# Ledger of designs, part 1: VHH binders against q54xt6r319to509

No score or structure here was measured in a lab: all are predicted.

Target 1, 191 residues: q54xt6r319to509
Amino acid sequence: MALSTITEREKSDIPMIIDKSIQFLLLEENITQEGIFRVSPNQKQLTDLKNNVNAGYITTLDGIDDAHLISSFVKAFLREMPIPLFTFDLYHSLVDCVINEEKYDCDKIKISNAIVLVLQKLPKPNFLLAKSLISLLWKISTKSSQNKMTTSNLAVTVAPNVLYPKLLDIRSLTNANATIEFIISNFNNIF
Structure headers, positions and changes below count from the first letter of each chain, unless a header shows other numbers; antibody chains aren't numbered by Kabat.
F, E and O stand for the ipSAE by ESMFold2-Fast, ESMFold2 and OpenDDE, each averaged over both directions (binder to target, target to binder). V2 = 0.75 x the mean of E and O + 0.25 x the DockQ between their complexes.
Where letters were taken out, [cut] stands.

## First folded at step 1 (VHH)

Design e2 (framework vhh_etentamig_d1)
Fold by ESMFold2-Fast, scan of step 1:
Structure e2 (fold): chain B 191 residues (1-191), chain A 122 residues (1-122)
Amino acid sequence: as target 1 above (191 residues)
Amino acid sequence: EVQLLESGGGLVQPGGSLRLSCAASGFTFSDYAMSWVRQAPGKGPEWVSGISGSGGSTYYADSVKGRFTISRDNSKNTLYLQMNSLRAEDTAVYYCAKEGDYDFWSGSFDYRGQGTLVTVSS
C-alpha cells in the first residue's frame, strides 16, 4: 500500500499521526532534548504505541510527553514503509548528486539545485513528507548546542530508514548518511 | 472460530441518535481491544473508535469525538457504540473489529461480520 493511500483516506497532505508527531517534536521542550532521534525509548511503550496506531486505536498524542518515544515512533514509521521515503528508483540519482560533488564544482547551490530536480520526481505524498521531515531535522540541528544532535548525528540515525538501495554494498550506508546530511544542512536551498 | 455480530443500525434523521451492539464469541473477549470501523458507499474502511480490553482506555477519530461513545460489557461479551448528533456523513455500514483486524499503515480491514447499516437522512 502506498503512502498516498493513507493520505487519500485521511484527506491530508501527510499521515495525520506523523504530522502530529512532527508538530509535537517541534515544541521547544522537545527539540532541545539531549540525543533526540538517537536515544532509545522504553521499548514496550514504543511497541505498544506502534501496535495501537497500526490497529487504528490511537489518532492523537494526548497523554504522551516523551520526545524520545515520539522521535523513535517517527523513525519506525519511516523504516516500516514498504518503499523507502526517497524511493528505490531515486536512490542512485540522489546519492550521485552528493558523492560526485566535483561534477558541480563542489558548489552547494549547484548541488542543491541538482537534488531539487531529483526530488521533483518523487510522488507528491513522498515529497511533502520528506519536506516536513527534513524541516524538523534542520530545526533540531539549529539547537545542537542544547540537544547535542548535529546534522551529521541526525543523518546517521535517520538516513538508514529513508534512503537505501535494493542491493546493499559496502558504501551504501556511508553514501546515504552523506546525502541526508547534505539535504538537512541545505534545507533552505532545497525546500 | 472468532465471530462478531453487529446490530442496532437503522434510518435516523440528522441530529438523531442510535446505539450499535456487537456480540462477540470464540475468544476471551476481555483480553482484546475492540473497535468500530465504518465503510461509506464507494469509500474504503474508516476506523471510528476503539476500547482497551479492560475498558479503561477509549479512543476516537477526530470526526466523531464528542458525539460518539464506545463502551463494553465483558460479562456479556458485547461491544457498544452510542452515536449522538448524527450527520449525513455518518451514513455507512458499521463493523465491529477485534484487535488486529484494522491496519492503519495499509488501510486494510478484515471483515468478520455483515455489519449494520446506519443511514442518516431526512
Scores: ipSAE 0.000, ipTM 0.215, lowest interface PAE 11.0, mean pLDDT 85

Design e4 (framework vhh_etentamig_d1)
Fold by ESMFold2-Fast, scan of step 1:
Structure e4 (fold): chain B 191 residues (1-191), chain A 118 residues (1-118)
Amino acid sequence: as target 1 above (191 residues)
Amino acid sequence: EVQLLESGGGLVQPGGSLRLSCAASGFTFSSYAMSWVRQAPGKGPEWVSGISGSGGSTYYADSVKGRFTISRDNSKNTLYLQMNSLRAEDTAVYYCAREYDDLSFDYRGQGTLVTVSS
C-alpha cells in the first residue's frame, strides 16, 4: 500500500502501527538492547505479526516485549513499501550530496544543508516518517556503548530498506549506506 | 572484496521452470544468511526467499511458497533458487543478497533477468 494512502485513511502523520513501533523502541529497556536492528527475531513471530497487522487484527503492540521483533517489523514495513521511503526520484540527488563531496571541503553543515533541500522535495508523509525513523536511529547510536550499534552499523542494516535506485548494483548499496550513515550522524542539522 | 554473481535467468513459458545460481566470494559464505530479492519492471524490490547460513531454515514470500525452493551449497559458495510453475507475474530481475540481519542486506549482485511469457 502507498504511504500516502495509509496516512490519509488513518488521518495521521505517520502510519499508526509504525508510530507505535518507534515509540516502543525508544523505551530505555529496548533502545539499549544489544544488536537492536541487527539481531534476527523468530521468523514465524515476524510473519504472524505482519499478517495480523495487514489483516487489521493488530493495531497496538500490547503484549509484545521483543525489541528485535519490533525493529525487524519496522524494517519489513519499510522494505515492503512500493516506493522506498526516500523515493526513487530523489535517490541520485541524495547520494550525490554525500558521495560527490570534495574530500578537501568536508563541511558537514554544507552537506547537511544540501540534504535538507533535497528532503524538502519528499511528499509530506515520507518526510515525516523519515524524520521519525532517523530520530530513532540517531538516539540508538547515542547508546552504542550499551547496544553495540554505531551509526555505521545502523546504516548497513537500514539503508537497503529505505534508499535504493530502480536499477541495482553493488555500488548502490555502498552509496546508500554512506548516505544514510551521514543523515543519522547529522540528524540535528537535517531535521 | 565481497562479490555476488547471479546466473540462470532467461525466457521461459508460463508453467515452466528455471534454476538460478549465485556465486559468492570474498567472505565466509556459511556464516551468512542469504536471500533472493526480485524487482519487476517499474516496481520496487520484493523479498522472495531466505535461507540460514547452515541451510537448516528456509523462508518464502506467500507469492512463491510451494513453487520456489531456496538451497545452498556451502562447499561451493553457491546459493540456488529453483523456480517451478512460473507465472507471468514472476517476471523480474532476480538479485542474490547477503543478510546482515532479518530482511536487512549489505550486499546485492547485479541481477539476472527472468522473463515469463508465452
Scores: ipSAE 0.000, ipTM 0.158, lowest interface PAE 16.4, mean pLDDT 84

Design e7 (framework vhh_etentamig_d1; at its last look DockQ between E and O 0.01; V2 from the best seeds 0.00; counts 0 for: pae E 19.6 > 2, placed apart)
Fold by ESMFold2, look of step 2:
Structure e7 (fold): chain B 191 residues (1-191), chain A 121 residues (1-121)
Amino acid sequence: as target 1 above (191 residues)
Amino acid sequence: EVQLLESGGGLVQPGGSLRLSCAASGFTFSNYAMSWVRQAPGKGPEWVSGISGSGGSTYYADSVKGRFTISRDNSKNTLYLQMNSLRAEDTAVYYCAKDQYSSGWDEFDYRGQGTLVTVSS
């Protein structure tokens, strides 16, 4: 289901279960968790959570305290959206800002400003979810001495779920990783 | 324990070049974005350049763009700054830092002892 349909139905800016997932992951014990977003959970638990959310049986995370389960659920939600978070239409525009940095004098502020202009084209629900997700990833990266998750590590595990072209090819993942890494690192200039 | 050891500074004429190195130990180097920060005499710290953990993204302050190149070798746990076309205003103590930004510098950020670059005739 399209993200705009979910947010309109829920009368909220971000899907409720994802917002609660992000709130949970922002707790100090979770942002310091080693390998957060990288370590795989028990696959049955993840499958059960996904099924119960999709069926409407679970609308909250009460009683779930496994950060690896919840972060994997967030990735799965993003990966399974019919249109990726950053959309197919903006893939090349976003990637070009980061990959062709010489056009901006290799200036992170100029590159960030170019990205801001591209992101203005996102549907509002996509923009707000991206802001919330990238804010979380940025905060996790500030704790990398404990959790071992740098901006690079977070980009590798998250980017494939949110930024990809309609026809995936071998360069798509490398380009997406670099772009998301830049966006996480420059959160304060972009959002 | 985390250690960052800068080297490669020295005296150089205007227009000259230097290559700074930063040897990292006590942490998984490739997991961390890295920066160069400098502090000129009588001034506060100035962020110079940053690089992602993978090395795939690099960033520069306007004051050094086109003259400085940041790089890293994750197999050697070493961060580099190639400085070309040096000017008197580049005179500073240069520090490598674990993180791309100095915002919140004293939280989880670490820096080395610094290496002095002096650009004068």
Scores: ipSAE 0.000, ipTM 0.109, lowest interface PAE 19.6, mean pLDDT 81
Fold by OpenDDE, look of step 2:
Order: C-alpha cells, then sequence, then structure tokens
Structure e7 (fold): chain B 191 residues (1-191), chain A 121 residues (1-121)
C-alpha cells in the first residue's frame, strides 16, 4: 500500500504504527541498544508482527519490548512499500548531490541546500516520515559509544530500505549508503 | 542504435496467461538492467517489473507480485514477462525499457513501441 494511501486512511501525517515504532525506538533504553537497526530479531517474531499488522490484528505495539524487532519492523515496512521513501524519481537527484560533491565545492552546507531543494519534491507524507526517520537515526548516532551505530553503520542498514532505484545494483547501493549517511550527519541543515 | 521491440500482447480472458517478449539490439544486452512498464488507457505509466543485467535479481510492483515473472535470455538478447492470473486492471500497453538509471515512473533510457494486452471477458 502506498504511503499516501495509508496516511489518508488514517488521517495521520505518517502511518500510526510507524510513528509509534519511532517513538518507541527514541526511548533511552532502546536508542542505546547495541546494534539497533542492524541486529536481526527472531525472524518468526518479525514475520508474525508484520502479518498481524498487515491483517489489522495489531494496531499498537503494546507489550512489545524489543528494539531490534521494532527497528527491523520499521525497515521491513519501508522496504515493502511500492515506492521507496525517497521515491524512485528523486533517487538520482539525491545521490548526485553527494557523490558529485565537487559540484558544490565539497561544502556541506551547499550540498545540504541542494538536498533540501530535492526533498521539496517529495510528497508530504514521505517528507514527514523521512524527517522523523532521519531524526531518529541522527539521535541514534549520537549514542554510538553505547549502541555502536555510527552514521555509517546506520546508513548501511537503512539506506537499502529507503533510497534505491527501480533496479538495484552494487553502485546504486553504495551511492545510496553515502547519501543517507550524509543526510543523517547533516540532519539539522537539511530538515 | 538501441532498438527494443515488444511482442506477445493480445486479448485474453480474466485468469488467463500471456507471455511477452522484447527483442533488444544496439547495445550489450547483458550489461543493462531491463524493465517492463505499462500504461493503461487514461492512466499514467506504471513500472511493472525489472531484472538485472545478469538476471540474478528481479523486482516487481506490488500489483503484479506473485502473478508476473520477469526473465531474460542474454544469449538471445530477449526480455520476457510471463503474466499469469491476468485481471482486467492489467489491461495496458506494455513497454520494454532499457533501465540504466531508473528515474521516474515513465523515464527510461530507451523504450519500445509497446504491445497491447487486453484482459476482458
Amino acid sequence: as target 1 above (191 residues)
Amino acid sequence: EVQLLESGGGLVQPGGSLRLSCAASGFTFSNYAMSWVRQAPGKGPEWVSGISGSGGSTYYADSVKGRFTISRDNSKNTLYLQMNSLRAEDTAVYYCAKDQYSSGWDEFDYRGQGTLVTVSS
């Protein structure tokens, strides 16, 4: 289901279950979990959670106290959308800002500004969710001494789920990782 | 010159099957990802499926997952789309597309003239 369809039905800015997930992950006890967004949960539990959410049996995360499960659920949700969070249309534009940083004199502010212009083309739900997600990731990175998740580590784990072209290749993956890493690192200048 | 020629379209009943083919020429076929895109009457283009150059990776739109199968024969420079369990909403012109950069839903490096698929009882 398209992101906009979900938010329209729910009359929410972002999908409620994802918002709840992000809020859960922002808790101190969770944001500091080692390997958050990287460590794989019990696959059966993840599958069950996904199925139950999709079936409408689960609408809240009450009783779930597993940051790895919830973070993996978020990644799965993002990846399973028909269009990536940053959309197919904007993939190259976003990636170009970072991989061709010389166009902007390798100036982080200039690059950030260029990214901002690209992100303005996102649908509102996508933008809001991206902002929330990247904010979470940035906050996680500030706790890297505890959770061992640097901006680079987070980018590697999350980028494939939110920024990819219609047809994946190794180069696209690498470029996406670099781009998401930049966006996380420069969250305050971009959002 | 890059050329893409689709074939295999036609009229089929709901629940039926069709197999589309795309003959490619003018480039090293195996070095490029390929996609199928369709456009229904009165609607915008919709990406349907993609396949890596080697054929090792395949991708599908949610609307066709479990029903369509993309494949390729690099020795024949041919792209295929097996369409099963066809529905009325699958009615569209289907295009073969050279997908190097994969921008936009309707943006491709090259696209053929398309083949019409009509699903009707």
Scores: ipSAE 0.000, ipTM 0.225, lowest interface PAE 14.3, mean pLDDT 89
Fold by ESMFold2-Fast, scan of step 1:
Structure e7 (fold): chain B 191 residues (1-191), chain A 121 residues (1-121)
Amino acid sequence: as target 1 above (191 residues)
Amino acid sequence: EVQLLESGGGLVQPGGSLRLSCAASGFTFSNYAMSWVRQAPGKGPEWVSGISGSGGSTYYADSVKGRFTISRDNSKNTLYLQMNSLRAEDTAVYYCAKDQYSSGWDEFDYRGQGTLVTVSS
């Protein structure tokens, strides 16, 4: 189901279960978990959670206290979207801002401003979910001494699920990683 | 600095074979499980195969089981993927991925440039 279909149906800015998942992960006890977004959960529990959410049986996270399960659920939701969060249409424009950084004098503010212009072209639901997601990842990276998840570590686990091209591109994973790492690191300049 | 360099991709006909290589540097290769991950056109990444640090255990996605063989040479810091009976749906950019000790097979560091495999007639 398209992101806009879900948010229109729920009359929400972000899919409610994803918003609840992000809020759960922002709790101090969860955000400091070593390997958050990196460590795999129990696969049966993840499959059961996904199936129950899709069937409408689970609308809250009541009774769930596993940060690795919920972070993997968020990644699975993002990966299974019909069109990646940052869209196919904006892939090359967004990646170009970071990969050709010399065009912007390697200046983080100039690159951030170029990214802002590209992100303004996102559909509203995609922009709002991206802002919420990157905010969470930025917060996690500020706790990297405890959770061992730097902006680079978070980018390599999350980026390929939210930013990829429609046609084959030889460096697509490394380009996605670099681009999302920049966006996480410069969250305050971009969002 | 962790560096992974994939090679061996190319154009092959359905039913053909290719052998991919990944040269690793910047870490103690034998201490880490390694995986091959691919990205098909318009799709997110799909885990293909994994191998333990010692090479004693190997794992495969159902889509490639019986056709692909993962191996490693710890003396050369090199990971391999032997691909047989290739199909059009195997067309993808293939990436070498370093795994961490506590990670499951679906959680990887993608630090390589990738190598393109195109299966077509």
Scores: ipSAE 0.013, ipTM 0.499, lowest interface PAE 8.4, mean pLDDT 85
ESMFold2 (binder alone), look of step 2: mean pLDDT 80; pTM 0.810

Design s6 (framework vhh_7sr4_2)
Fold by ESMFold2-Fast, scan of step 1:
Structure s6 (fold): chain B 191 residues (1-191), chain A 118 residues (1-118)
Amino acid sequence: as target 1 above (191 residues)
Amino acid sequence: EVKLVESGGGLVQPGGSLRLSCAASGRIFSIYDMGWYRQTPGKQRDLVADISSGGSTKYGDSVKGRFTISRDNTKNTVYLQMNSLKPEDTAVYYCAADFYSEYDLGYWGQGTQVTVSS
């Protein structure tokens, strides 16, 4: 299901279950979990959670106390969107801001400004979900001494689920990782 | 989702060779650092070899010169060529993707048994 269909149906800015998942992961006990977004959960539990959410049986995370399950659920939701979060249309524009940094004097603020201009072309639901997601990832990275997840580690696990072209090659994924790592690291300049 | 399936383990005589394969399913795995770990009976899981997305390799001291790690990104497969096998190489060998050195961090396969008989 398209992201706008979900948010219009729910009368929400971002899908409610994803908003609840992000808020759950922001709790101190969860955000400090070693390997958050990297450690694999029990696969049956993840499949069951996804199916129950899709069927409407689960609308809250009551009774779930597993940061690895919920972070993996968020990744799966993003990966299974019909169009990636950052869209196919903006893939090359976003990646170009980072891989051609010399066009911006290698200045992080100028690069961030270029990224902002591209992100403003996103549909509103995509922009709002991206902002919430990157905010979470940036906060996780600030606790990397405890959770072992740097901005680079988070980009490697998340980028393939949110930023990819219609036709993949090995360079495309490397470029996506670099782009998402930059966006996480410069969250305060971009959002 | 990345799933890893190991193959190529078995029983071999000292001085023999084995080639382990790890097939990854899901999206293109070329972005992941890949590694082989082993769990020797009664010990913690130890790094055997790793290979970065760019192809740079690292080896544990006990296997340097005997084992070679390689990857084929078109087949989504990582390999471990094991030569001059010793009884102390007997272990369950695990394939790992996007990992730290800690147990249960990153994506792991189910393991394949390698037994080097005395």
Scores: ipSAE 0.000, ipTM 0.105, lowest interface PAE 18.5, mean pLDDT 82

## First folded at step 4 (VHH; framework vhh_etentamig_d1)

Design a1
Fold by ESMFold2-Fast, scan of step 4:
Structure a1 (fold): chain B 191 residues (1-191), chain A 120 residues (1-120)
Amino acid sequence: as target 1 above (191 residues)
Amino acid sequence: EVQLLESGGGLVQPGGSLRLSCAASGFTFSSYAMSWVRQAPGKGPEWVSGISGSGGSTYYADSVKGRFTISRDNSKNTLYLQMNSLRAEDTAVYYCAKDLEYSYGEFDYRGQGTLVTVSS
């Protein structure tokens, strides 16, 4: 289902179940879990959660207390979108800001400004979800001494689910990882 | 053509019980999650309960937890709702619904409904 279809149906800025998932992961007991977004949950539990959300049975996370299950659910939701969160149309523009950093004197502020201009072209639901997601990932990275998840660790696990081109090439994964890592690290300059 | 036919409604006193049935045809019943949805006069629809295709997982709205039990018999293509300890606020038309795949609570192929009235 398209992101805009979900948010229009719910009369929300962000899919409500994803917003609740992000809020759950921001709790101190969850954000400090070692390997958050990297550790795999029980696969049957993940499949059951996905199916129950899709069937409309679960609209809250009441009774769920597993950070690895919820973070994996967020990744699966993003991966299963028909169009990646950052869209196919903006993939090359966004990646180019980071991989051609010499164009911006390797200045993180100039690169951040270039990224902001690209992100302004996103549909509103995609921009709002991206902002919430990157905010969560940045906050997780500030707790890396406890959770062992640096900005680069988070980029490796999340980037392939949100930023990819229509036709894959030998550098597409590396470029996506570098781009998302930059965006997480420079959250305060971009959003 | 998908068809759903609800039955079992009626007038019952507070504290009483009723069992609703829904006969399904026109699709592979065991492959789809099923739900019960109700609508009170002058109010919008309220999801009540859901059950997975295999019957292995069941879910309930907070308003009915501990009082209602959803079940299914895939050999008979039939969905059930056992309603106990009925309250006046349970008065509504009850519909069975086939859940849409990849949907957040939208219901497909609702039947004609069956009226449940809880009053003295």
Scores: ipSAE 0.000, ipTM 0.084, lowest interface PAE 20.9, mean pLDDT 83

Design a10
Fold by ESMFold2-Fast, scan of step 4:
Structure a10 (fold): chain B 191 residues (1-191), chain A 120 residues (1-120)
Amino acid sequence: as target 1 above (191 residues)
Amino acid sequence: EVQLLESGGGLVQPGGSLRLSCAASGFTFSSYAMSWVRQAPGKGPEWVSGISGSGGSTYYADSVKGRFTISRDNSKNTLYLQMNSLRAEDTAVYYCAKDYESGYSEFDYRGQGTLVTVSS
């Protein structure tokens, strides 16, 4: 389903199960898990969780205490959106802010300001989910000495699921990774 | 350090065949499962196929079963994807990925990709 369809049906700012998943992952015991967002969960458990959520059988995370399962569930949800989180329309504008950094004197504040202007064009549900997601990823990266997940590691696992173009580009994965890595690293300047 | 270099893509007509190669370096190739992942126009990454470190087990997405064959040559540190009966919907950039992961998007240590275009 489209993101706006879910949030309108639920009368929520972001999908409730995703909001609960993000809050679960922000708990100290979960955010410090080594390889969070990278370590593979049990594939049967992930498939079952996805199917149960889609069928409406699961609306809370009661009884679930596996950070790798929940982070993988978040990635799967993002990957399966019909339109990527950052949208097709904004792909080139966002990527160009980062790959053409010389246009902004390689100044992270100027680049961040350019990104802010692009992100303001996102539909409200996309903007709010992006803010919550990047906030989580930034927080995870601040604990990289414990969890071994740097901003670069998080970008490699997450970026391809949230930022990609309509037309093929041989460097699209590399460009998406660099763009999301910048956004994570500069969360406080962008959101 | 870890490098994956894909090759073999190109333009091919529907019903045609291509063989993709991935040259791996910087790690003990035979110790790791490998996957092929593709990204079609306007879509997120799709896992296509996986192979165990020994080559004894292979896995395929439903969309390619019976048409694609994954294999590896551990003596040459090379991963292959034989693609037969190609369809327009197989048009994508194809990536080699270290550490098999089916069903969700783990893409650590992937290469730059190779473009496959299936068009008449």
Scores: ipSAE 0.011, ipTM 0.443, lowest interface PAE 9.4, mean pLDDT 85

Design a11 (at its last look DockQ between E and O 0.02; V2 from the best seeds 0.00; counts 0 for: pae E 14.5 > 2, placed apart)
Fold by OpenDDE, look of step 5:
Structure a11 (fold): chain B 191 residues (1-191), chain A 121 residues (1-121)
Amino acid sequence: as target 1 above (191 residues)
Amino acid sequence: EVQLLESGGGLVQPGGSLRLSCAASGFTFSSYAMSWVRQAPGKGPEWVSGISGSGGSTYYADSVKGRFTISRDNSKNTLYLQMNSLRAEDTAVYYCAKGDYYSSGYEFDYRGQGTLVTVSS
C-alpha cells in the first residue's frame, strides 16, 4: 500500500504505527540499545508483527518491548512500500547534491540548502515521515557511545530502505549511504 | 572488515615536520569523510582535521590551522596528514578515523591503532 493511501485512510500526517514506533524508539531505554536498527530480531516475531499489522490486527505497540524488533519493523515497512521514502524520482537529485559536492564548493551549508530544495518536491507524507525518521536517527547517533550506532552505521542500515533507484547497482547503494549519512549529520540544516 | 592502519609517526624536534599516512580497507573509501584525531598522555581525545569523501572540503581544529594539511588519495585508499611547524603540545598518538566530525559532534565509526608523534628537543 502506498504511503499516501495509508495516511489518507488514517487521516494522519504519517502512518500511526510508524509514528508510535518512532516514539517508542525515542525512549531513553530504547534509543540507547546497542545496535539499534542494526541488530536483527527474532525473524518469526518480526514476520508475525508485520502480518498482524498488515491484517489490521495490531494498531498499537502495546506489550512490545523490543527496540530491535520495532526498529526492524520500521525498516521493513519502509522497504516494502511500493515507492521508497525519498521516491524514485528524487534519487539522483538527492545523491547528486552529496556526491557532486564540488558543485556547491564542497560547502555543507550549500549542500544542505540544495537538499532542502530537492526535498520540497516530496509529497507531504513522505516529507513528514522523512523528517521524523531522520530526526530519530540523528538522536540515536548522539547516543553512539552507548548504542554504538554512528551516523555512518545508521546510514548503512537505513539507506537501502529509503533511498534507492529503480535500477539498483553497487554504486547506487554506496551513494545512497553517503547521502543519508549527510542528511542525518546535517539534520538541523535541512529540516 | 574495516581496517585503518596509521604510519609515519616518530620523534621530531620542535619546528620539524612529519607526514602521517593511513591505509584504509574494507569499505568504499571515497564515499566517506575521514578524520585525524589525537590523544595526548593524560588528556582526552582531540579532533585534529577532517576531509570530505572527494577531498574537496577540509576542516581543521584551531590549534593546527596553518600548520597541518589533510589530504587523501582515493585511488590508493590512503589518508594523509602533513604536519609542519610541530610543537611540543602536538605530542600525541594520532588516529585515523572513519567518519565526519560534524555529523553529531565528535563521532567516528572506526579508528586505527594509532601512530605516536613525539615532539621534543
Scores: ipSAE 0.005, ipTM 0.253, lowest interface PAE 12.4, mean pLDDT 90
Fold by ESMFold2-Fast, scan of step 4:
Structure a11 (fold): chain B 191 residues (1-191), chain A 121 residues (1-121)
Amino acid sequence: as target 1 above (191 residues)
Amino acid sequence: EVQLLESGGGLVQPGGSLRLSCAASGFTFSSYAMSWVRQAPGKGPEWVSGISGSGGSTYYADSVKGRFTISRDNSKNTLYLQMNSLRAEDTAVYYCAKGDYYSSGYEFDYRGQGTLVTVSS
């Protein structure tokens, strides 16, 4: 289901189950889990959760107490979107802000400003979900001494699920990782 | 610091074969499970195959079972994917991934640029 279809149906800014998942992961006991967004959950539990959410049987996270299950669920939701979160249309514009950093004097503020202009072209549901997601990832990275997840580690696990081109490009993964790593690191300048 | 360098991709006819390699560094290779993940045009990443640290256990996505074989050489810190009976639908950039993950949709720590496999007549 398209992101806009979900948010219109729910009359919400972002899909309610994803908002609840992000809030769950922001709890101190969950955000500090080693390998958050990297460690695999139990496969059967993830498949069951995905199927039950898709069937409408699960609307809350009651009874779930596994940060790895919920972070993996968030990644699976993002990966299974018909169009990536940052869209096909904006892929090259976003990546170019980071890989052509010399155009901006390698100045993080100037690069951040260029990214802001591109992100303003996102559909509202995509922008709001991106803001919530990147905020979560930035907060996780501030606790990397405990959870072992740096901005680089978070980018390599998340970027390929939210930012990829429509045509094959041998550098697409490396470029996506670098771009999302920059956006996480500069969250306060971008959102 | 994890470094993964994929190679061996190329253009191949349907029904053909290719062998992919991944040179790993920056971690104790034999202590970690490894995976192959691919990204087809216009799609997100899909897990293809996984192998335990010792090489004693292997796992495959249903789409590649019987056609692909994952293996590793811990003395050379190298992961392999032997791809036989290739189909147009196997066209993708293939990535080597560090992780103890054996199923599609799971988290992977992959940092390589990937290697392009194009299956075309």
Scores: ipSAE 0.000, ipTM 0.420, lowest interface PAE 11.0, mean pLDDT 85
Fold by ESMFold2, look of step 5:
Formats: sequence, C-alpha cells, structure tokens
Structure a11 (fold): chain B 191 residues (1-191), chain A 121 residues (1-121)
Amino acid sequence: as target 1 above (191 residues)
Amino acid sequence: EVQLLESGGGLVQPGGSLRLSCAASGFTFSSYAMSWVRQAPGKGPEWVSGISGSGGSTYYADSVKGRFTISRDNSKNTLYLQMNSLRAEDTAVYYCAKGDYYSSGYEFDYRGQGTLVTVSS
C-alpha cells in the first residue's frame, strides 16, 4: 500500500515497522557489522518475515537480532512500495542535479542546494522516511573501516530500491547509484 | 543505434531452469562488457550479472551467485544467461544491457523490452 496510507492509519510519521528496523540498525553493533545492507540473509527467514508483516502477524522486531535480515527487510519494503521512495515524478529532477554537475560548477554545496529544492516537493511521509534512511546510511559509511561499506557500496545496494523512473531505462541504474551516493555523502548539507 | 533483443523467458516451477538469450546489434559486440538486469513489476532494477568483452571475466550479484551463469558468443553477437535452481524471487522482466558499471568500466547505454521470467507452482 501507499506510504501515506500506512502512516495515516498508524497516526505516525513513518511506518512503525520500518522505523523500528532503522532504530535497530542504528545500534553500534549493527552499524559496524561487516557488509551491512550488502550481505544476503537466510532467504526463508526474509520471506517469512515479509509474509508475517504483510499479514499483520508481526508488529515488532522483538527477538530478531540479525542485522543482515533486517537491512534486507528494509530494502524489500522499499522495493515493494507501489511508488518509489523518491517518487517517479521527481526522478529526473533529482538525477539531473548530480549527473549534470557542470551546471553547478561541480560545486558540492550548489548541487546539494539544488537537491534540497527538489526534495521540498516530496510528500511529507516520503521526505521523513528518506531523511531517516539516508541518515542511517551516512552513519554506516562513517564506520567503513570496520564494516567495509563505503558510500559507493551502500548506493549500489540501496539505490535500485528507492530511485528509479516509471519507464525503465538501463542508464537509470548508473544514474540512480551516482545520485544516491552523492546524497549519502552530503547528508549534512541536504537534510 | 544500439539494439538489444531479449528472449527465452517463460513460466517455470521453483527449482527449474531457463536460458535467456540477447541478440545485439548496432555496435562492435566483442568490444563491450555486457550485463543482465532484472526488474519485478513495480520494483526497482537489480543488476544480476556482467561479463567482459572477451568473456574472460564474469561477475554475479550475491542473490544469484552459484545458480546463474552468464556467457557470450561473440561470433553470433549473442549474450546468454543460464538460470538454474530458480526461486520465486527470481520472477522479473530480464533485460540485457551494454556495459557493466562495476566490472568493466563500460557505461550502460541501452536496453530492449526484456523477457518475462515467472517462477511459480
């Protein structure tokens, strides 16, 4: 279902299960976990978790301590939304800020300011979830010496789930990765 | 103009196998790395596998490693993906692409309409 439908029903800023997932992943032992967001979990456990959440049988993450399972669940949730997190409508506007960097004199601050203007057009639930997600990814990247997850590594694994056009174009994979990498790297200038 | 024509998709049961083909034209096929990318309806694209221009180097996403095999026949301008031990999560439209942004230094520049793979009982 649409992100806004979930947040309206829950009276919440972001879906509770995803908020709990992000808070779990923010724990020190998880942000230092090697390969977080990249390593695949036990696939049966992921399928069972997804099914139980979708059926309403699971509303908390109590008893789950596997960061690879929870990070994969977050990616699956984002991928399965009917409209991507950054929306179809803003795809080109957002990507153009990063890909056409010469328009901004290749200046990271000018590019970041342009991104801020595009993000102002997101629905509130999308903006709040994006802020929370990118904050987590930025924090993970600050621990890359331990977890081996650079901003580039994180973008490759996460971007396909959150930033893609309505009409699929293979060039969009490279453009989405570059865009999400920039947003993670410049989190403090953008959010 | 680069053109890529995927084929070989279909309906298969879990544990089954399929072989995808991609006919390439409009460029010197042997000079470029090639990739397979997949996308389930309403989901984001996922890079699956890549192969160097010569075929000497192959790369796989963790989700398919050990189950899928990429290959190419440069004399026929054709890229292949052998998919074994198929799972429900492999259900997607599969596209071939010129380039592999992580393995060869080539840039993605075109895709066809794809070929649908459905894995279900």
Scores: ipSAE 0.000, ipTM 0.163, lowest interface PAE 14.5, mean pLDDT 82
ESMFold2 (binder alone), look of step 5: mean pLDDT 82; pTM 0.840

